VH-VL binders against DNA-directed RNA polymerase V subunit 5C (NRPE5C). Designs and how they scored, part 8

Target 1, 233 residues: DNA-directed RNA polymerase V subunit 5C (NRPE5C), of Arabidopsis thaliana (Mouse-ear cress) (q9m1h8)
Amino acid sequence: MEETMAEEGCCENVESTFDDGTNCISKTEDTGGIESKRFYLARTTAFEMLRDRGYEVNEAELSLTLSEFRSVFGEKPELERLRICVPLRSDPKKKILVVFMGTEPITVKSVRALHIQISNNVGLHAMILVLQSKMNHFAQKALTTFPFTVETFPIEDLLVNITKHIQQPKIEILNKEEKEQLLRKHALEDKQLPYLQEKDSFVRYYGLKKKQVVKITYSKEPVGDFVTYRCII

## First folded at step 13 (VH-VL; from n1 with light chain D91H)

Design p3
Fold by OpenDDE, look of step 15:
Structure p3 (fold): chain C 233 residues (1-233), chain A 121 residues (1-121), chain B 107 residues (1-107)
Amino acid sequence: as target 1 above (233 residues)
Amino acid sequence: EVQLVESGGGLVKPGGSLRLSCAASGFTFSNAWMHWVRQAPGKGLEWVGRIKSKTEGGTTDYAAPVKGRFTISRDDSKNTLYLQMNSLKTEDTAVYYCAREYEWYYAFDIWGQGTLVTVSS
Amino acid sequence: SYELTQPLSVSVALGQTARITCSGDNIGSKYVHWYQQKPGQAPVLVIYDDSDRPSGIPERFSGSNSGNTATLTISRAQAGDEADYYCQVWHYSSDYVFGGGTKLTVL
């Protein structure tokens, strides 16, 4: 009866040394400095994400340095001042709102309070909530009461822009015509495209919907470019 | 309220022409793919044709029975869809529905009440 | 051309479950949509993407699709469910294709 000791494969924390010149966040104990830096990173990534989704973003917001951010918002930013409201480039009447939530647990009461606060905003067609705490099931259900789509992002998911990773493939989003042409060209049935789940980080970043198709280009030297298509499910 | 309202139906002789209109309200018409679907008396639904949004190229497709005789067009400034029907045949007798395509699903989520076209000698 | 086949009629007793089938070659690899049409009315989308319901459609309506057959299921049938039902698909060579329709009678 040989007890095959299941070697607990130590998931070595591959400290991915992102060799990009982003200085190691030295553990300098300045707790105020850490919070302002988190909001700066998350807010910058949110603007980049909104730009990539086709919203009108001011380049000054994308080029803002941490020092400038701290000068404007302080070391303990007021969450309401961090809000982003920008129009869609293709339809300036449609606006998206980004709201940064506090560290307190998000409750139905919190969601209702937010709903009342934003009720006077004309032309809102979407909202993004940046979360610093867990949202319970009841609060999640309360988000469905908004007259527009609400997306939630843990703030940790916005500290790094996933599209800037050097190893990331080129992603192109097909329009509806391009999708149809793809299906016709290859005589494909609707369900024969490889799948990409809605929970995927790229899907969430780009705000892709069910049934959209992405073109993914992998560049491998010396083999060249490999292209694949995936449908969001 | 989201609504489609067809008009322009009537009696026409074989070989004649008729133009149908569909007025859209309550949604961004310019972004919608729009369709015509017909139903002959006591028969099933038959797709007639579509027009894509201008942002998607604004191209048209037609069912084989109407190809070369029917033309779909749109005026986004008026939120109106059109169906020009030429060289009409008795078999074109039907209620003609205007329909909106439901986002990415190739389904029809909004329908008008239809307009009757009768082709008779 | 791609074709969809439906039974001409289905009968169901009040409060029972009705099943309406739609058959097509490899239809399980497609997304199927269903429409309800009452006499003298326009069609209404009741199921899209095999099994999803539009807002306002009762939970009694459900859809499934596998192999060569899609099925619309109407549980706890009501007198108001008496109508013609049409399946529909998109096909890369035939564009938008409807089934022949099924008359549902509630007894």
Scores: ipSAE 0.824, ipTM 0.954, lowest interface PAE 0.5, mean pLDDT 91
Fold by ESMFold2, fold request of step 14:
Structure p3 (fold): chain C 233 residues (1-233), chain A 121 residues (1-121), chain B 107 residues (1-107)
Amino acid sequence: as target 1 above (233 residues)
Amino acid sequence: EVQLVESGGGLVKPGGSLRLSCAASGFTFSNAWMHWVRQAPGKGLEWVGRIKSKTEGGTTDYAAPVKGRFTISRDDSKNTLYLQMNSLKTEDTAVYYCAREYEWYYAFDIWGQGTLVTVSS
Amino acid sequence: SYELTQPLSVSVALGQTARITCSGDNIGSKYVHWYQQKPGQAPVLVIYDDSDRPSGIPERFSGSNSGNTATLTISRAQAGDEADYYCQVWHYSSDYVFGGGTKLTVL
């Protein structure tokens, strides 16, 4: 399930002067192959992340190969076609949108234009921006004006799914009431729980916010389960 | 604009009843944990009780002096919080504030201006 | 039940630094919130989670919390800072607890 940089193109070693075929042109163009692979990896990770957050994700998107991706989207994909919009399994009226941004610097005007562009998409309750450039402070501030949560990920952070590991723990996110009952049961206040920082890759992957508590269950097959709780700070 | 507006305060004799209302606007009321906090004239702030969001159980909790006499309820269709006060005592004389809990912080970020309840013979 | 203690009053000269304390058993293990209340007005949250400022609260308001004492610090005190100040915590058995309040007088 792990992708590596060793998966370069099958025709990368050959330059062709023969017929004007799409295959020959594709073999000559180096930057297109790298760009499409980066989008493929990031988009696959995004689908896995959305599934793990509880969104309805088509299995075909999770199993799409690089060659199939290139057949559909080309070597230089049109970014609007890469967008992902999927409903929440528990409430199909609520949808999340994933937008792949270009390489141009992201400004307040860019954010405002995006706001207008998506105004027709009914049911959006969250959005993720996959970035190829930095956002200045004013552009980041402008994201707070959306009527829903907007998250950002540098594309580099999505080239590998950080949750893939041989022994993955069971993850349960507590709601506000469940957190309070945990605290009362153990005679604690939330400041006394072990931390997980808001910027941590794990926190960002699951979209957790400050003060949420995650229950992590590790299976020790001979001995049984080990349970720990972490509070987002 | 986020706003809480209390109403229903007034003069009541000991043993009487009174119902306070708090109208909310500018935020998703149904997701919020809502509180009543009171302040006797010239005294400090005292927590009265809380009602949780319906999604998280909709349960109530009360401070000991009012338990069994006061009832907190909510009507999410009207964005309104209620405090039913029964068997009122002179010690219940206070300004009653409606307050919103700040996300998951156990703090109060939005307060109404308060409504005065006077319990005297 | 869990109790918080504040001094009844604190005085500060205009332009100087005021410190208002809130004492409680093991308060350092709890997040402390602070409210400002001017006469005839509702309380206003000025510090939450020991040291964080809500939007619109000037940087001259700061907070700290360790051991058995939390402190609200107001640097370069202004006439408009004259008010009552309350600390508050959540406790697993006492729920929401306020301190008795401190009257800050700017001289």
Scores: ipSAE 0.671, ipTM 0.904, lowest interface PAE 0.9, mean pLDDT 87
Fold by OpenDDE, look of step 18:
Formats: C-alpha cells, sequence, structure tokens
Structure p3 (fold): chain C 233 residues (1-233), chain A 121 residues (1-121), chain B 107 residues (1-107)
C-alpha cells in the first residue's frame, strides 16, 4: 500500500500589499477612469524616478492625488499636458523631458514629428518616452538621431514604483571614487564584480550606466544584513 | 568643440621647477577627472598623475617616479588643470599631455597636443 | 608593479589584417584600452573596454581580451593606419598602466 503523499503545493498567494494603500485596479471603473488612473500612476512614478535620479522635482507633483490629477488633466488627459520637463539639481542648465506617447503605433514619422516639436527646447540633455504601443525598428533607429539620450518605458513599467516594494533590497549607487575604493579595498579586478544587466528594472529606474556599481543590502531576520556589490554591464 | 591645450613647457636645469597649464573647453570641466601623461623622446606613454573632480573629493594620485616632486591642481572657475614640477631630473624630459578620463572607463578620450619639457644642464 | 608587454613592431601588407597583442597577468579580468599615435601627434583612443569603439573610429578597428592577452585587430589595413599603438589598463595597485607601444608598419 504505497501511500502516494500528495504534495499539496501551498501556493501561498503573497498578497504584495503596497504601503500606499492603492488597491488593485478594480474591473468596475469606467474606461475613462482607467485611462486617467494609468496616466496618474505613470506620471507619479516618473516624477519619483526623476527625483531619485537627481532632478529637481516639485513636491506638489509627488503628493498629487488621483482626484486632483483628474481635476487638472481630466479623465482623458491631453498627452502634451502630461509632459514633464525638469532640470538636473547638479546642473540646472541640463533638463530632461518626459513625453507620454499615444496608443497608436510609433513610427519614424511620429519620432520625427516629436523631434521637430522639441527642437526649440534649450538645455534638453535627455528624454524619456512613455510608450503605450509598440515601436518598430525604424522608429527605434530614428531615436538615435536625437542629440541626447532617449530612454523608452512601457507605461506598464511605471504603473508601480519598483523601489517601493516591501521586499526590495536597499540599493545604493556608488560614485566613481567609492567604486574605486571598493576595488582597491578588496584588490578586485575590473571584471570580478558580479554583474547587473542594463535591462534590469532597477538599473532602468535609476538610469544607471555601464560600469556603475550598486551596493545592495538584503535584510533577512534573524540572520541580519547581507551586502553585495554589482557592476552594471 | 572639446579641446585641451597645454602650455608652460620649456628648458629647465636639473633641480629646477616648472609649472604646466592645461586649458579645457567644450565640456563640463568641473565634473571631469583630469590626468597628466608624459612621453619621453622616442619612448612610450607614461602616466604621471590625476586629479579627481571636486564632487568626488578632488584628491590626487601620482606615479611613483614623480611622487613628492610633482603636484597636480585644478581651477574649475578657469577650466584649467595644472602640473607643478619641482626638483626636475633629466629623466623628466618629455612631452607632457593633459587628458580627460572617459566617464567610468579608466580610459582617456580627450588629449591635448602636449607641451615639451626639457631638463638639461 | 603591474606591467603590460607589447611587441616592438608589427608589419602588415596593405589591405591585410594586422594584430597587435598586449600581454599582462590576468589581463582578461581587466578592461583594456587602445590608443593610436601618429608621428608628432597626440594619442587617440581607438578601443575602450576591450572592444568598444569611440565615435569616429572605423569598424576596421576591433579589440578582444582573454586570458593573459588582449589583441587589437585592424582589418583591411590602410596606409593611414601606420602608427604607434599602446594598450592601457587600470590596476588597483598600479593605477594607470600603459604598454610599451607597438609600431605598426603598412607595407
Amino acid sequence: as target 1 above (233 residues)
Amino acid sequence: EVQLVESGGGLVKPGGSLRLSCAASGFTFSNAWMHWVRQAPGKGLEWVGRIKSKTEGGTTDYAAPVKGRFTISRDDSKNTLYLQMNSLKTEDTAVYYCAREYEWYYAFDIWGQGTLVTVSS
Amino acid sequence: SYELTQPLSVSVALGQTARITCSGDNIGSKYVHWYQQKPGQAPVLVIYDDSDRPSGIPERFSGSNSGNTATLTISRAQAGDEADYYCQVWHYSSDYVFGGGTKLTVL
């Protein structure tokens, strides 16, 4: 009588409770309500991201409620009004632009039109495109014609701020001197640091570049803190 | 245009002193790690020393042959790098280049045309 | 002190492929940079991080690094490629280290 122990795989649904009490988008919201909420979340996360990247962000934009957002932008926001343009704290002459794209496929024509539209922006040194549709290869290539770095984010990646997840480790970005001190202290060769890919969500959020190093601190009770370093590749 | 221009080279006697300057243009000099590299006549490249950006502590490092004799400094308000050379030796005879460190790569992406320093009796 | 070793000279026929080596202890665990220097001119960065090219550097220039040897490869050699080439690394104890340089002659 071979007792087949049925391994009851307890899929404990870890309800990831976000601290900010934002409940899962209930299916019952009006289509207009859903769109405005998506833009609100994405725009808020974009401001948080820009703050964390060292840009000057108005606290009023970070504290804006959904209700206030809808009061200002409506239930169907005009995409141009959603744009964010903020200076770098360390160099106010350098500005970053965040552009929210429509639901239409992004073509070379769309990119060229955008290029013409922003050509008069003095001091623009970077741009972020928030995408709601696919970008074809030709459009991607057209982004390289800008005189500054253009980053693309699917809007879905901005609906939740990845840094606010309770289970996320503490991430600290090393400067060049701190990186060098790390390498010297441990007598490490350039390629001996563990790697983190540029496509990683944290790398993208913080806008980290190749060769930068992050300090990652994992807190696990009762074992304590574990620290690791990773180099962006 | 991004440019580095060295000046201050010349003839000096052993034990003498000389100050080189490097004028930077076309980039944010204050954020750059700046270097001096030298090349003796008919010889290879030799790193002399560096100065970090002020935001990174502004500290300096030197190659062993020049340590204690040479001093690197910068004036960010003038976009200028300096090399003070004291107790000069005949072996210090070289073309001296200023160079910018390329971002995070520990490479040199921008070089001046160099200035010749000749140490001779 | 950390040291880099290069051959004194390399010759290549016009249109052929030149290979310049740079040897160092465990150099494969480091990132290698390469410079071109023409007579009477300042050095020019031609390869960084083993294999990346700065803007304006032809695709004919490529780099590799493994084990104890890094290699600069110049395909379809042109007369204008005749120059001295230097490898360079950063080392945690020796700071910035150059190779002795290699004279490339195009025949």
Scores: ipSAE 0.814, ipTM 0.953, lowest interface PAE 0.5, mean pLDDT 91
Fold by OpenDDE, look of step 16:
Structure p3 (fold): chain C 233 residues (1-233), chain A 121 residues (1-121), chain B 107 residues (1-107)
Amino acid sequence: as target 1 above (233 residues)
Amino acid sequence: EVQLVESGGGLVKPGGSLRLSCAASGFTFSNAWMHWVRQAPGKGLEWVGRIKSKTEGGTTDYAAPVKGRFTISRDDSKNTLYLQMNSLKTEDTAVYYCAREYEWYYAFDIWGQGTLVTVSS
Amino acid sequence: SYELTQPLSVSVALGQTARITCSGDNIGSKYVHWYQQKPGQAPVLVIYDDSDRPSGIPERFSGSNSGNTATLTISRAQAGDEADYYCQVWHYSSDYVFGGGTKLTVL
């Protein structure tokens, strides 16, 4: 009678407390509260993005709390009031406009109406549309009729600032001189740099253009810092 | 309208000096890398030199044939590019174009109509 | 010094396709730009970054670059396409380099 001692392997449940700072938005917030929170998050991220792109942003807008936001804009913000218009630090005559779109489908008519509405904005050199609905092909084509670059962001992409993720490598954007020095130093051609696509979330966040180069620093303890360069394509 | 307009070309003797100007309009000149390109009569295009934007150091580079004799400068307050040419040689005879570098592409997207420099005894 | 080689001349019949080549060592690893120059006029950028067209340049103009040869292609050649064409690159040791130019004749 060989007593097969069943070794109860204590599977220590290593509860990896991934402190995912995803604050569980408690289901009980009134539908109005959810909407205001979404706009708050998206608008805050938009300001951060604009700051990081070299626009002049008021620090008060970056430090605004949800409570303060609701006090100013209400639980159901008027979309026009949410608009951001800020100058470029390097050229104060150049302004960017951020427009928050409604939940209705974005049509050519909607785009034309917007075009008329913003036609009196002097010095507007760029626009960002924050989308809550899908844009059809015709509406997208209508965006090309603007005399400046129009970028589109789904509102979901702005609910979290991607640059604040703890595991993100340090990203530095090279200027044209720095890029040229890099290429000269290493006797490289542009095509020999690893690529980063324009659709990449970081590229979009920073508003990087084709041919720009980013320096990416990965910090791995104990090995140290690893640096790579990528060219936007 | 985006435009470059060269001026200052003319007849000069060997060993002489000449200063060319290029007036820029219709774009933010201060942010642009600006170039001089020349074309000898019946010949191809030849890069002469460049000046970077002030924000990127404002440094200059020159082609070997003109290095030490030519100086590129800019006055951003006047939207003007300059080419000081000293110790001119007969082989410097050309139409001189000012050109804007196209963003990050190392290409030239805007050109002036050029100004003729003739170096002759 | 880095050098670009172009044919001295190319002829094309009206409505046909012209191809102008630009050769350089490992040019396929570079971005090539193309300029059109009509008699008595300044050069005009017609292709940049191998294949991209500036605004206002007809779709008839296209570019490709691979290996040691870049090619400017002009489809449905028109009389107005008669010009000199120059390829250009940037090189880390030679800075901005032009090809010798190609005269395109439309017959």
Scores: ipSAE 0.814, ipTM 0.953, lowest interface PAE 0.5, mean pLDDT 92

## First folded at step 14 (VH-VL)

Design q1 (from p3 with heavy chain R100K, light chain S51R)
Fold by ESMFold2, look of step 17:
Structure q1 (fold): chain C 233 residues (1-233), chain A 121 residues (1-121), chain B 107 residues (1-107)
Amino acid sequence: as target 1 above (233 residues)
Amino acid sequence: EVQLVESGGGLVKPGGSLRLSCAASGFTFSNAWMHWVRQAPGKGLEWVGRIKSKTEGGTTDYAAPVKGRFTISRDDSKNTLYLQMNSLKTEDTAVYYCAKEYEWYYAFDIWGQGTLVTVSS
Amino acid sequence: SYELTQPLSVSVALGQTARITCSGDNIGSKYVHWYQQKPGQAPVLVIYDDRDRPSGIPERFSGSNSGNTATLTISRAQAGDEADYYCQVWHYSSDYVFGGGTKLTVL
């Protein structure tokens, strides 16, 4: 038994003799409502993430409200309808697919079934799986058989967009030439750049690879603008 | 299969010119930074120069002994790297390798078998 | 001009551990790469970024780098390890720099 201060029911057990509608402002909440809200939040974050990675994302998807989402998809959305498939802005022939997985355990069988479902998707160059269940070692290995990169995100990691809800410094991703120019300009030894871990949430959000460099500009530092660079490891 | 194949080596007199080619296959040549590395007979490896991908500016850099005399170019439609060598000196005698840079590592993961250039009067 | 120094030769008994050094000013601040070259063949990358192995390179090849010295270590030396070995770095002013090479002899 855990010690909890959470209310049992939302003020519905008040001793009053009437239901005044103000007893609990969340009295219409149920498990289906929580499920649709989680999908709404995760799907909105996924669209924002894809836009920020350079994919062509419809602005209407970014501005969709929870109420509008529920009107379109219902309280228990069909997972296949939630899928996202958008082209890369710089090369519209290349597409990314986002698949929302169910609550059942993800097995080699599940991965094979997904492979068959997408076998006719022309131009797919990347895929993201949004997980609600853990994925065992064999299922993870099966993901490597896809002819493109497959990323996984627990749905919990997508319930908020980490780039949006706190004041963040400006982030710019350097290409290979820009990294070299940085090193030359500052007469830096190759290892002297501070590191960001490959597992860092910002690194994962942008899909960054080892050796890439990000420029971070802090506009609120006491010294004015402060620029630092970090290399992915 | 990933490979690099050099050609165009031979005997040339000091002051002469020679153009080397390197045919690439099995990787996306247009995205790669490509290099020439040479090895004088019985000696060690020496970097000659580099050409960046065209999407990152297509610029070239050269080692000091060859700067101003050698020119690296690429033809992405033919997956071919070139080395134009002018004002050749006896010190330029070497096996010339083309090499591919390994992603972001400043290392050479794919090498050709080399072509011999002999500069002799 | 940044320079790397290697011994001209190193000998190792069959089955023993060979260590090939590469010296340079503050080389520990740079990522060091190692190449194996057998007679008449092109170089082959065996270690990159001080200690990482490309696919197909056996685990008995390892590397370290600190201070002014990087070291390539070949455990359980085999006859087939007999070759020339080169270290290499990138330097912001000298670009790509190779060591002079070390001939490894397996006795």
Scores: ipSAE 0.543, ipTM 0.846, lowest interface PAE 1.8, mean pLDDT 86
Fold by OpenDDE, look of step 17:
Structure q1 (fold): chain C 233 residues (1-233), chain A 121 residues (1-121), chain B 107 residues (1-107)
Amino acid sequence: as target 1 above (233 residues)
Amino acid sequence: EVQLVESGGGLVKPGGSLRLSCAASGFTFSNAWMHWVRQAPGKGLEWVGRIKSKTEGGTTDYAAPVKGRFTISRDDSKNTLYLQMNSLKTEDTAVYYCAKEYEWYYAFDIWGQGTLVTVSS
Amino acid sequence: SYELTQPLSVSVALGQTARITCSGDNIGSKYVHWYQQKPGQAPVLVIYDDRDRPSGIPERFSGSNSGNTATLTISRAQAGDEADYYCQVWHYSSDYVFGGGTKLTVL
């Protein structure tokens, strides 16, 4: 039962005064760089979305690089300068406005101020609000006072174009004639089509309405293409 | 204001012809699917036919009772819908309404006040 | 041809609830629309897609559709609700079918 006395080796605490001149490199987080990049991505996606919705979009806006964006708008863009106003290709008298909101909470007061600010815009038939903060119920209700449809998008939803995702199926939006032909061909009632909810990110991106039908083509190698149809509900 | 205004109704003899017009205002007429619906005196509503938008092919469909006798057409430059009625019968006597289809719903959201067509000997 | 059947008439006391039915073969698989027509006036869309209301239509108007019967419900009936009511459907054969209409009387 030999009690081997483990010699407590006195590790001399050499207080090496590491003068950690940790220069707090204040990472001035180039917060401006991050912010400008977010707005660039969201604005670009917004233009792509508007193009895909049938609005007249300048190709120069779609091809704008981050560097060019920063040269025009700076590292801290003025939100009013970021606004997009484009006509519908099929009806140039109808315009859509995209408004980028600040980081401050969106209140009824904010919505009313916006309403006053845009009241002089002739031919607005729709508006998109790009949100950086949560909108309360009262502010949401205030959006219904606009004489046209107002859509809201969190800015995060616009940082990536969902249609450019590698795994995205090919989506085709049927016109009304094509829908009727589909229903006739299969002897289907409208309620018998599989559903896609209005809240779906795809539905929101394309601005699809209730009763529209989309053709979805899934390409699975080696099985080939699978086609399905969904009705917006 | 959104409005449809029918005209061209009147008295016609059996076997005669009549052309109705419907003037549209307050909406994008060229994009609308347009219909004729009729109502015989003291009777219910009866669909007559439709014309699709030009962007949707501009094709026409007709109810069985009027098929081959009636023709629907449109002039988008004039925002006007037409109903040419040939070989008119006494049973064609009705108020004829112009109606706009409500987007994708296959319902009628806008109606004219109608025009009376009377087919009598 | 597809057919829709409605009662010829329905009566309701003032402030009570009226129910107007529209029957058709498997009508629950279709979307039903409802029109109000007052004497000497054009029809007015009051319900579309079984239950949705156009702008300006009072919440007193509601719709349901299941099985072989769609129903228009008018709660708290007013004298101004006295009218003819028509149900309507679309068929994939490119046909638009109306019911025979129901006269609503408010007593």
Scores: ipSAE 0.829, ipTM 0.954, lowest interface PAE 0.5, mean pLDDT 91

